# VH-VL binders against o60147: the designs that were tried, part 64

Target 1, 175 residues: o60147
Amino acid sequence: MLEKNKYLYIFRHIQTNQVLLSQGNVLKKTALFQLPYPLQKPVAPNGMRPAKLRKDHWVPLLKVEFPNESMFQSVFMQLLNYRKYRSVQPLTSDLLKLPIPVRRRKIMRQEVPNTIADLADILNKEKFPENSVRLQLSDKSDSEYADWPPSVQIDSEEIKLSRGFREKTTVDEAR

## First folded at step 3 (VH-VL)

Design m22 (framework fv_gimsilumab)
Fold by OpenDDE, second read of step 4:
Structure m22 (fold): chain C 175 residues (1-175), chain A 122 residues (1-122), chain B 107 residues (1-107)
Amino acid sequence: as target 1 above (175 residues)
Amino acid sequence: EVQLVESGGGLVQPGGSLRLSCAASGFTFSSYWMHWLRQVPGKGPVWVSRINSDGSSYTYADSVRGRFTISRDNANNTLFLQMNSLRADDTALYFCAKDTYYEGSGSYFDYWGQGTPVTVSS
Amino acid sequence: EIVLTQSPVTLSVSPGERVTLSCRASQSVSSNLAWYQQKLGQGPRLLIYGASTRATDIPARFSGSGSETEFTLTISSLQSEDFAVYYCQQYNNWPLTFGQGTKLEIK
């Protein structure tokens, strides 16, 4: 069986900048399990797992195309592992000086750049074949936040996914 | 043209230190893993250390772990090997080598420098 | 570590001859084997990777074959510039290891 290309989609929340990984171009409710459980009943803006998936609150950050399932799975699992690792790391002294709500917001705001950095780091370590991985970003300038290995071919075109969905439609742009 | 030029070798007493440098050109240095290898005359090369593209990850041979430190300066396209606590058996010609994307789980090298000699002797 | 044993240690040959070099691994390295040429006073030059794929700008007279534990480098017609030491290297397992080399010298 010819292995088909596999895609990793990364979405960010429009308010909290939290990040969700997706195997498809449409977010599934199960993706919310990537977010931490709330200690109290908070709303998504407080940086916790929402009770329901609001697809319109999530915008695409980047799309990664892999030539096979093995490469995809490897990167996907490592991304999750990096996230988990960060969540258990001690807070820096600078962050400890901030009020808890401000601290939480600041940490969440770093998820996007951290995720990009993580992805680049993982790909640098994997030593995939040259130009075997295709990366498409919602903002091309985001590619500058990391050093990408030769295995990564950065697409000149920006990702055209709508909020939490497949394709950008005229209706989605009006939101 | 890809070029790797090693420097910093010399004569040092046991217990001494040396810092080797490798100047890279002709390719996107920051995109590739880099390695140090060494070779005793009449013998095959021996892998010493590797460093990933951004310097966040490195590995050492057991024989040099704890004594040698690999690092890189991507802004200046330079690879380094800090060698401390040098021993007589560290005497060799030291090469920097460029990694390639591979078809397996390891590394092979498409470009090597000419080497810089390190002699550890009392 | 995986030990690579090359044979012969030294081979005296004349230009135009067919040369066959062997590399044996102490355990399977799949096809993760490279061949290098090293001339006196120079660093190694990559000839073959993946056991059988020629590197860029390597003459067609060089070919590699083999898998698992037995590998061969063949020079179909030896040229004067081919007198050198040849090394095999496995990259299937860490640490990376090289053979002891085969020296081709002029007969």
Scores: ipSAE 0.000, ipTM 0.587, lowest interface PAE 10.3, mean pLDDT 87
Fold by ESMFold2-Fast, scan of step 3:
Structure m22 (fold): chain C 175 residues (1-175), chain A 122 residues (1-122), chain B 107 residues (1-107)
Amino acid sequence: as target 1 above (175 residues)
Amino acid sequence: EVQLVESGGGLVQPGGSLRLSCAASGFTFSSYWMHWLRQVPGKGPVWVSRINSDGSSYTYADSVRGRFTISRDNANNTLFLQMNSLRADDTALYFCAKDTYYEGSGSYFDYWGQGTPVTVSS
Amino acid sequence: EIVLTQSPVTLSVSPGERVTLSCRASQSVSSNLAWYQQKLGQGPRLLIYGASTRATDIPARFSGSGSETEFTLTISSLQSEDFAVYYCQQYNNWPLTFGQGTKLEIK
């Protein structure tokens, strides 16, 4: 039986550790609207427009396979809502004491553990069937950010992308 | 001022087809997820379909999957719902609605149209 | 699918009264709940989202509270323009679902 939109890909930025959610193994330019700290200068002050997407700046963090579209959409929707509400929260006094660049770096670095914890929290609440959700992590140790329910099967398999990242060393050798 | 204006509703026989349109203005249409919902008089709204900002991803309620097709024309700020193989239980007032977040998950709706009536009767 | 049950189904009230409307979810929806107002011949109007956040241009007399499975919409001093049907909607789980509505009518 054919089912669409049952895979969730999560990417992290190689320098900032910011996270993007995607419904496929290709990031879209509009996914950049998920970021509270834009990577590029805004084009118009009263308009929100997507920044330029550079595929070589993003690497897979994890991939989740759900048994059906309904389960995928529920988890994807909850993850986006967690991130949306988190971005509106007031900053703590300790964070406000830090210079803006240091504060932003500290917040951005927490996106990976926060996203993994959010995913685990959602999966623990939903009570999906045993071994029905397949989780692949680029770094297996990232699974330690949370306790996973019986519904989750964690695999050590490499995450495959439709169109990948440029191999810089190969291009440099050709010169 | 944000406006959504539906059109294309009417009376059709079972098995017939209709194409609904929703003309959007007052916001950057190409940046938002859009939805179709329907409502029978005296009952709550029922979600029908969602399309993402560029039209590459869409999904449907189980009751309409395989019969309805959602699409959008970002150049003309228009949302469409192609309805095929219509049944008596598709009779309802059909609304288009704007998602509340750029690249949102289809969560809740800050603006709705006035609705266009669809009646499926022999 | 998550079922939302609203109560009362109908409430007869006078202008100036404080009214409270309930919405109960069949399973937890966290705080991912919205409230809408619908008048005859019109589409719904967003009042509250995130259970308690008032939408843009919504009068201060409207407030929302609750979490998990129990939610309340309160109108602190009912105005004549508030007679309408009110719906709750969850956006925690797929598919998106609405309550059956509460109708406010003139006493």
Scores: ipSAE 0.262, ipTM 0.720, lowest interface PAE 3.9, mean pLDDT 82

Design m23 (framework fv_gimsilumab)
Fold by ESMFold2-Fast, scan of step 3:
Structure m23 (fold): chain C 175 residues (1-175), chain A 122 residues (1-122), chain B 107 residues (1-107)
Amino acid sequence: as target 1 above (175 residues)
Amino acid sequence: EVQLVESGGGLVQPGGSLRLSCAASGFTFSSYWMHWLRQVPGKGPVWVSRINSDGSDTTYADSVRGRFTISRDNANNTLFLQMNSLRADDTALYFCAKDTYYEGSGSYFDYWGQGTPVTVSS
Amino acid sequence: EIVLTQSPVTLSVSPGERVTLSCRASQSVSSNLAWYQQKLGQGPRLLIYGASTRATDIPARFSGSGSETEFTLTISSLQSEDFAVYYCQQYNNWPLTFGQGTKLEIK
């Protein structure tokens, strides 16, 4: 009768701090096309081949629970578009003074705080019901990158999954 | 050159069914979200349905939910819309359209087909 | 749902003129607004996205501006091939919605 809850899964790269968005709890290789700077060069020059997905290099950043599909789609679309607009905006003069590799590392390092700030900005602009959006983080200190609206409830439990957002099994616990 | 070509429209009585097809070429079809939209002459387009790159996620406008089914065949670069329990107010020109982000959704459309007409009348 | 209202409904102009088309949203859509051109018998053609970013292969005479609820499409020197219907579309909120259109016709 009621709409099923929807989830947005957000991952971060352990070395570069780049962020990937996923509708599912396991990253697909195609998610790598979200990245403005490939983690590795494509094998075929000028090819559209995705970079190799190294599962061990991506860890959960946060999980966002929405009570219905309309709220999920609105937030997901806006978040993807924030990321796209940031990638095509002119760089500041300070960034342009840096060598390309240094500039790229600085930009990539900011993806976690930028994604969290973008999410909070979107949720502040939307007038969702109080406590209707649940946020669960791997590191609760990351919530400090933004001011959250009354619609957001931050879970006291941090993400404790062993394989990205996949629940620990008896086999995983025995290892 | 990107091309989208719709087919399968026609005249049908209320309660009938039609299956629309959209043949895609000129881009990596399997890497883009695809949409169906419809338009009544003299009015703006209305969004109908969308499907993600691998077909695992679909969304529908409230007016068609439970009656229409969007699907895709990535091996043959074809998008489908199965329309059941058609009503007079489903009468429109139906367009398939390509989403803008590789493996993602911008939810605005960089390429559209020319449309296939669907008329529901008795 | 977000309602987009375009003005004027119809505009009669001559080639070479500067043309301004408006789109107003019933609530803020940030910069998540696109503009399309549609000619008779054809599907829409993307002109502008992100309120102000020109799409690939779109002539420089087309420009977009605005944010939040007020948006403008400008054609700086109207060409004969520009006579068409123009639609705005928001992609900030679900469901996606379009304006009713502005028709540019020859004076």
Scores: ipSAE 0.170, ipTM 0.697, lowest interface PAE 5.0, mean pLDDT 84

Design m24 (framework fv_gimsilumab)
Fold by ESMFold2-Fast, scan of step 3:
Structure m24 (fold): chain C 175 residues (1-175), chain A 122 residues (1-122), chain B 107 residues (1-107)
Amino acid sequence: as target 1 above (175 residues)
Amino acid sequence: EVQLVESGGGLVQPGGSLRLSCAASGFTFSSYWMHWLRQVPGKGPVWVSRINSDGSSTYYADSVRGRFTISRDNANNTLFLQMNSLRADDTALYFCAKDTYYEGSGSYFDYWGQGTPVTVSS
Amino acid sequence: EIVLTQSPVTLSVSPGERVTLSCRASQSVSSNLAWYQQKLGQGPRLLIYGASTRATDIPARFSGSGSETEFTLTISSLQSEDFAVYYCQQYNNWPLTFGQGTKLEIK
C-alpha cells in the first residue's frame, strides 16, 4: 500500500546545472545547503545566513514515485551518500589546471548526468519488483545517461508543482 | 556547545500515552534532521523515528508506526514524540539525536541527549 | 533489515593494551558504518563514521577500518576512560540498525 513520503523530486538550476533533492514538490530555501558551491554569498560574515533562493531559476529534472516509504528512504539516503562521496574525491589533473571559476562551472554542469547515473546505479543494485518504480523526466533524453532496471517505468510527463513552488521571491532574490 | 535535553518520560500503564520533549541548543536546529532512538538496559540502541529539517517528512520504525508521532517546533528549538497505545515492549530509555548532514540525512548521530526513561507496566 | 554482529561480546583488558573490536554485517553496507562509545548513564558518543573517519575531538588512539561486511575498531593504547560499551551502526539501508555491543571491562 501507498505510504506518505513516497515521492522524490530532483530539481536542476537553469544556468549552472546544479541539482537539489526534495521529498516534496516544494523547493525550500534550506535545500541550497546541499550545494558545495553557493549560488550567492550570505550577507553575514562566516556564512551565518543561507544563500538566497530564486525559485524561478530551478526547474524539475525528474520525479520518482516509489511503492512505499521504506524504498523511498533507502534510495534517498543512498543518493545523498553518493553526492557526499563525489564531493570528497580528488579532482583530475585536467580540472586542477583550470582557474577556480571555470573548474566550478565544469563540475556543476556534470551534476545532472551524475545524479541520473547514481539513481540508476542504486535502482539496479536494489531488487525491486518489475514496474514498481515510476520515473517521470522533464526531458526524455536525460534517460540516456544510464541503463535502467526492469523495476523502472519511464514516462515523459509534466511534473506538477505545488502552490508553494511559485511563491513570491524578495526583491533581493529576484534581482 | 551542542546540548540535547530530553524530558517527559515516566511510568504509565499499558494503553496509556506520554509526550516526550527534546530541548536543543548550540546549533541551528532548523537546519538538521532529528531522530528518536530507544535503548533497553544491556542492549544496543534501536531507531524509532526521524523528522526532516522543516517537519514536512517523517518516518517510523514498523513497531511504532500508527502509535507514535514525531514533530518539531523550530521557533523554540524543540523536538517531540507523542506516544499513544503504549505497550510493555515500549519500555526503554528514549534518546533524541542530531543527524550529521546539513539539510539532509547522514543517518549517523554526532550528538545524543542523556535519555528519558519510559516504563510501561501494569 | 541488516543485522550487525559484534565480537567479542565482552573483553577483559588492562590499560596500555591494544584492543580490536569487530562488526560484521549480514549484507554489504559499503563504508556506511559508524562506531559509538557509551558509558553507564550516558548517551552514545560518536567515534568513527564512514568506517574510518575519526569524529571531531576523538583521540588518535581510536581508528576504524573495513568495508562491505567486515569492520574493525582499534584502540592502540587503552586508557582508563576507554572502559565502556562500543556499538557499530549501519546507515546504508533503512531501517537504521546497531550491533549488540562489545563491553570493555577491567581485567
Scores: ipSAE 0.007, ipTM 0.570, lowest interface PAE 11.2, mean pLDDT 81

Design m25 (framework fv_gimsilumab)
Fold by ESMFold2-Fast, scan of step 3:
Structure m25 (fold): chain C 175 residues (1-175), chain A 122 residues (1-122), chain B 107 residues (1-107)
Amino acid sequence: as target 1 above (175 residues)
Amino acid sequence: EVQLVESGGGLVQPGGSLRLSCAASGFTFSSYWMHWLRQVPGKGPVWVSYINSDGSSTTYADSVRGRFTISRDNANNTLFLQMNSLRADDTALYFCAKDTYYEGSGSYFDYWGQGTPVTVSS
Amino acid sequence: EIVLTQSPVTLSVSPGERVTLSCRASQSVSSNLAWYQQKLGQGPRLLIYGASTRATDIPARFSGSGSETEFTLTISSLQSEDFAVYYCQQYNNWPLTFGQGTKLEIK
């Protein structure tokens, strides 16, 4: 069984607070296609592919361990759907009133609390057994962005990354 | 433009093995999740298996788990389904299908192949 | 698993008519529902995703609506090329499941 079949890793950008999802402990350059949300329009199958990733700019936010592939797939699929939903919503009038650089920073800062809240919402909807889902956070205070169901066990342990993670590459940040 | 072409189907005896192939073109194959689905004539499609972009994650329908293995060759833009211990109820038209979301699971399918028939009978 | 029930099973219609196809889920799938068209000898063709979003290059006569457990696909002014089998699919819960299909045939 590969670890990636039951583990979900979530990374945050050290400066922007943007979030990337990964099915493994290595963050790939193709994950940059997840950025930026909610400003992306639907993309064709042959759409743009980011060239480079600055791995040193991303740190693990949390790791979720599921007891089986079915539960992992259900939660991962729903979490991606929540992110897609956010990416196609119209900007609020409050955000539209802000200058572009300020608006962009505010949207990006919201990705961490939004992703944590979305994850908790999904886990609260599911009928998972008590203590069946293990949540590891880099900063335990981030658990306060949501109320967690009885199915979730929160642990404070170091999140281990693969040997290739610290390679420095250029980030494609084109808007 | 985008094309998925299945091959490898045929007639096989119960307990036999068969390998299906799906040749992909017109998109960046290595960046998308791929799926196998099957369909009995007059019935709806049934999901069989998925594989993520780099092949590190796979999952299977309960009815085929332990008998079927999905794999991919990103260098040659080819998806495979190795089918072992085939049963009469595996008889169906087999489709490969492309997931819709780059590096993620839309889990609905924007492109399908034409299908390759698999018949398991003695 | 989530069961999707489509109705009617078969519908005999004439070109130019407005048709409405139904898909009911055994539990909520939010808006995570897609519709496909399948013609004899072909793989399915994506029509609608997210319950109501039309896929690329799909004619405006196709529209989807609904949420949670009740969904509809509407074809306004049916064309001769629209005679096919239509399937709904949910992608809210694992495993992925499809309806049994609605066949549109010439009256």
Scores: ipSAE 0.006, ipTM 0.585, lowest interface PAE 9.4, mean pLDDT 80

Design m26 (framework fv_gimsilumab)
Fold by OpenDDE, second read of step 4:
Structure m26 (fold): chain C 175 residues (1-175), chain A 122 residues (1-122), chain B 107 residues (1-107)
Amino acid sequence: as target 1 above (175 residues)
Amino acid sequence: EVQLVESGGGLVQPGGSLRLSCAASGFTFSSYWMHWLRQVPGKGPVWVSRINSDGSSTTYADSVRGRFTISRDNANNTLFLQMNSLRADDTALYFCAKDEYYEGSGSYFDYWGQGTPVTVSS
Amino acid sequence: EIVLTQSPVTLSVSPGERVTLSCRASQSVSSNLAWYQQKLGQGPRLLIYGASTRATDIPARFSGSGSETEFTLTISSLQSEDFAVYYCQQYNNWPLTFGQGTKLEIK
C-alpha cells in the first residue's frame, strides 16, 4: 500500500497574528479550538477564540509536506504541545510591566515567529531523512527565523493559497 | 570540508575532572546532533553521549551517567564534554562525531575527529 | 545491549584479493548497520550505512550486504590503502554498539 503525502497548513490571523494549524487547505471551524477561551466576550482584534470562523481573516503562513502520516502526526501533535507549554510559562519581567491589553497583543503577535521556531525545533529533534520534508512559505524571509535541519527542503515557490482557502483565484484576490 | 577537532585531553588523577572540546567546521553545526565516543586501543569504539541540535536533549551511556555532561555552543560551533569523578576505566581516546538524519531509532556517524587522549591514573 | 561479533579477528591478505568481512548481531538490527574503516592514528571513516548504502566518496569496491543478524562487508579488489581495522555498528537499539573489529593486514 503506497502511502500518500500529508500536508500541514499553518494560517495566521490578519489582525491578531494568531496561528491555526490545519490538516487541510481549507480551515475548519474546529480549528478555532486551538485558541484559548475568552474571558469575557472578546472579538478580534482582542484575540482569543472568536465565536465564528471567518476564513477570510486567515492567511496562509506556511505549508509542510510530509511523505507519510506518521511524520505528519508526530509534528502536528508536537506543535500543539509546544503551544500549550508556552501558554502556561511564566511571563517575563518585561511583559509584566505592560498593561494587560498590550501584553496580550504582544504575546499574540509572537505566535507566528514562535510557531516557525517551534516547527524548526521539532524537526531538528526528529530523525527524518534528508530532504524528506518540504516547506513552502508565504514569505520566504520567514524561513530565516530558524535553522532548519537537513530533512527540510525549502521550496523556492511561495504558497498559492488564498485566505483560509485553497488555490488563489481571481475572486479570492478580490477579498 | 567537514572537520572535527577534539582537545582538552590529558592526564588526571582518579576523582579528577576534565573538559573536552570539539571544534566543528565545514557544515551547519547547529543543524546536527553530535556525539562523544571513546575507544580503548585495540578495541572498538564505545558510545558515550549524544546531544540534539539545540542542546535541549542529552543522552548518556550508563557508565558515565551522572558524571559526564555533554553540551554545545552553536554560536561558536563547539561541542563539550565535562567529565567529573573520573575513574581508571574512563581512560581512552575520546572522539566527537557528527550524526546524520535518517529513519531509525539510533545514529550512525559520517564524520569523526582524530580524538583526544584521556588518561586517568594515580 | 546488542552484541556485534566480527569475523575474522585478523585477516592477512594481498593487494588485489577479494575480501569478505562478517558481522553478526546477537539480535535483529534490521538494516540499521554501519561499517567503518579506521587507520592507525585516525578516527573512523564511514563506509556503509543502512547495511548496503555506500557513504559519500567511498570507492565502489566497498559494498555491504545483509539484514537482521548477518552482515557482510566486501572489498572486491583490495588496494594498498585498504589495510586498516574495520568495525560494524548497529543503530537499531540503544545503546549503540560496535563490533570488536577486523584487522586487515598485509600478507
Scores: ipSAE 0.000, ipTM 0.560, lowest interface PAE 15.1, mean pLDDT 87
Fold by ESMFold2-Fast, scan of step 3:
Structure m26 (fold): chain C 175 residues (1-175), chain A 122 residues (1-122), chain B 107 residues (1-107)
Amino acid sequence: as target 1 above (175 residues)
Amino acid sequence: EVQLVESGGGLVQPGGSLRLSCAASGFTFSSYWMHWLRQVPGKGPVWVSRINSDGSSTTYADSVRGRFTISRDNANNTLFLQMNSLRADDTALYFCAKDEYYEGSGSYFDYWGQGTPVTVSS
Amino acid sequence: EIVLTQSPVTLSVSPGERVTLSCRASQSVSSNLAWYQQKLGQGPRLLIYGASTRATDIPARFSGSGSETEFTLTISSLQSEDFAVYYCQQYNNWPLTFGQGTKLEIK
């Protein structure tokens, strides 16, 4: 009876604030292909591997629940397109004046607000039914990076970082 | 080296059914999104359906939703399109195509098959 | 849905000529545009993606340019094997859409 794969899981890197999008509640190493840094060279399934995924370095940022799989995939594809667009934009003269490490740090720091703003923009354009899309954030203040349409319902309960997106264990439920 | 070979097309009556197959080789089939597209001679291609790497997610064009079902068999590197309740306007060449979605970008098609013709006529 | 309009619809040219084909989008598609070549009896062949990146094994005479709503495919010195129909495709917005095609034929 329960539909699967209608959830978008968004992760944030604890040190860099880089963002990864996932169709599952556990990150796969292939998600690293989304990152322009630290990838050293072009990667392919049968080619050179990206940097190793350190799962302990990624924490939940946002969970989005869609009413069906088609809506989920549409939004997911549009988010990937927005991220690609940003990655190929020419660097401003101000950024070019900065040392490479400082420049990268500034760019990466903006991925969280940019991802949230992109999601809201997509949802405003798509005109989904009222209260059909549910957001659960790790930090509710992150919802302030954008104006949300009537289709969005923000969950009052935040995601606890110590548990990730994983379901409660028997021990957790007993407490 | 990448090859996609479609089969299963043919002549069918309105309201009938057909099952198309696409045999894939030369790449890690289980790692990529796969699509079906169709084309009427003299017109541009039209996207029909998409399936993700493990088959857990599918998407359809509005014109075929509820009538067509895309599926895949990763053990045998085969993509399928089950077409039910066929209409005259489903008449087209049907192409299997590989998405380049692996590097955080897509959907454009780096490899296509040769097409299999589907004719819906009374 | 985003409409892609290609021009010209048909172009008659001789081998050795420089050829430019245009694709105009009804709204911005950033640089998320691909070009395909299709010959009679064959499926499309990817030429360019990301508006300007040449696909694997595509000859250097093919180049793409443009962004937002205006895109161009250029063939610097037309070869006999280049007579085909060319399609542009956007992948910035859902659903995916193609242009109506430009037919390149011998003069």
Scores: ipSAE 0.263, ipTM 0.658, lowest interface PAE 3.3, mean pLDDT 82

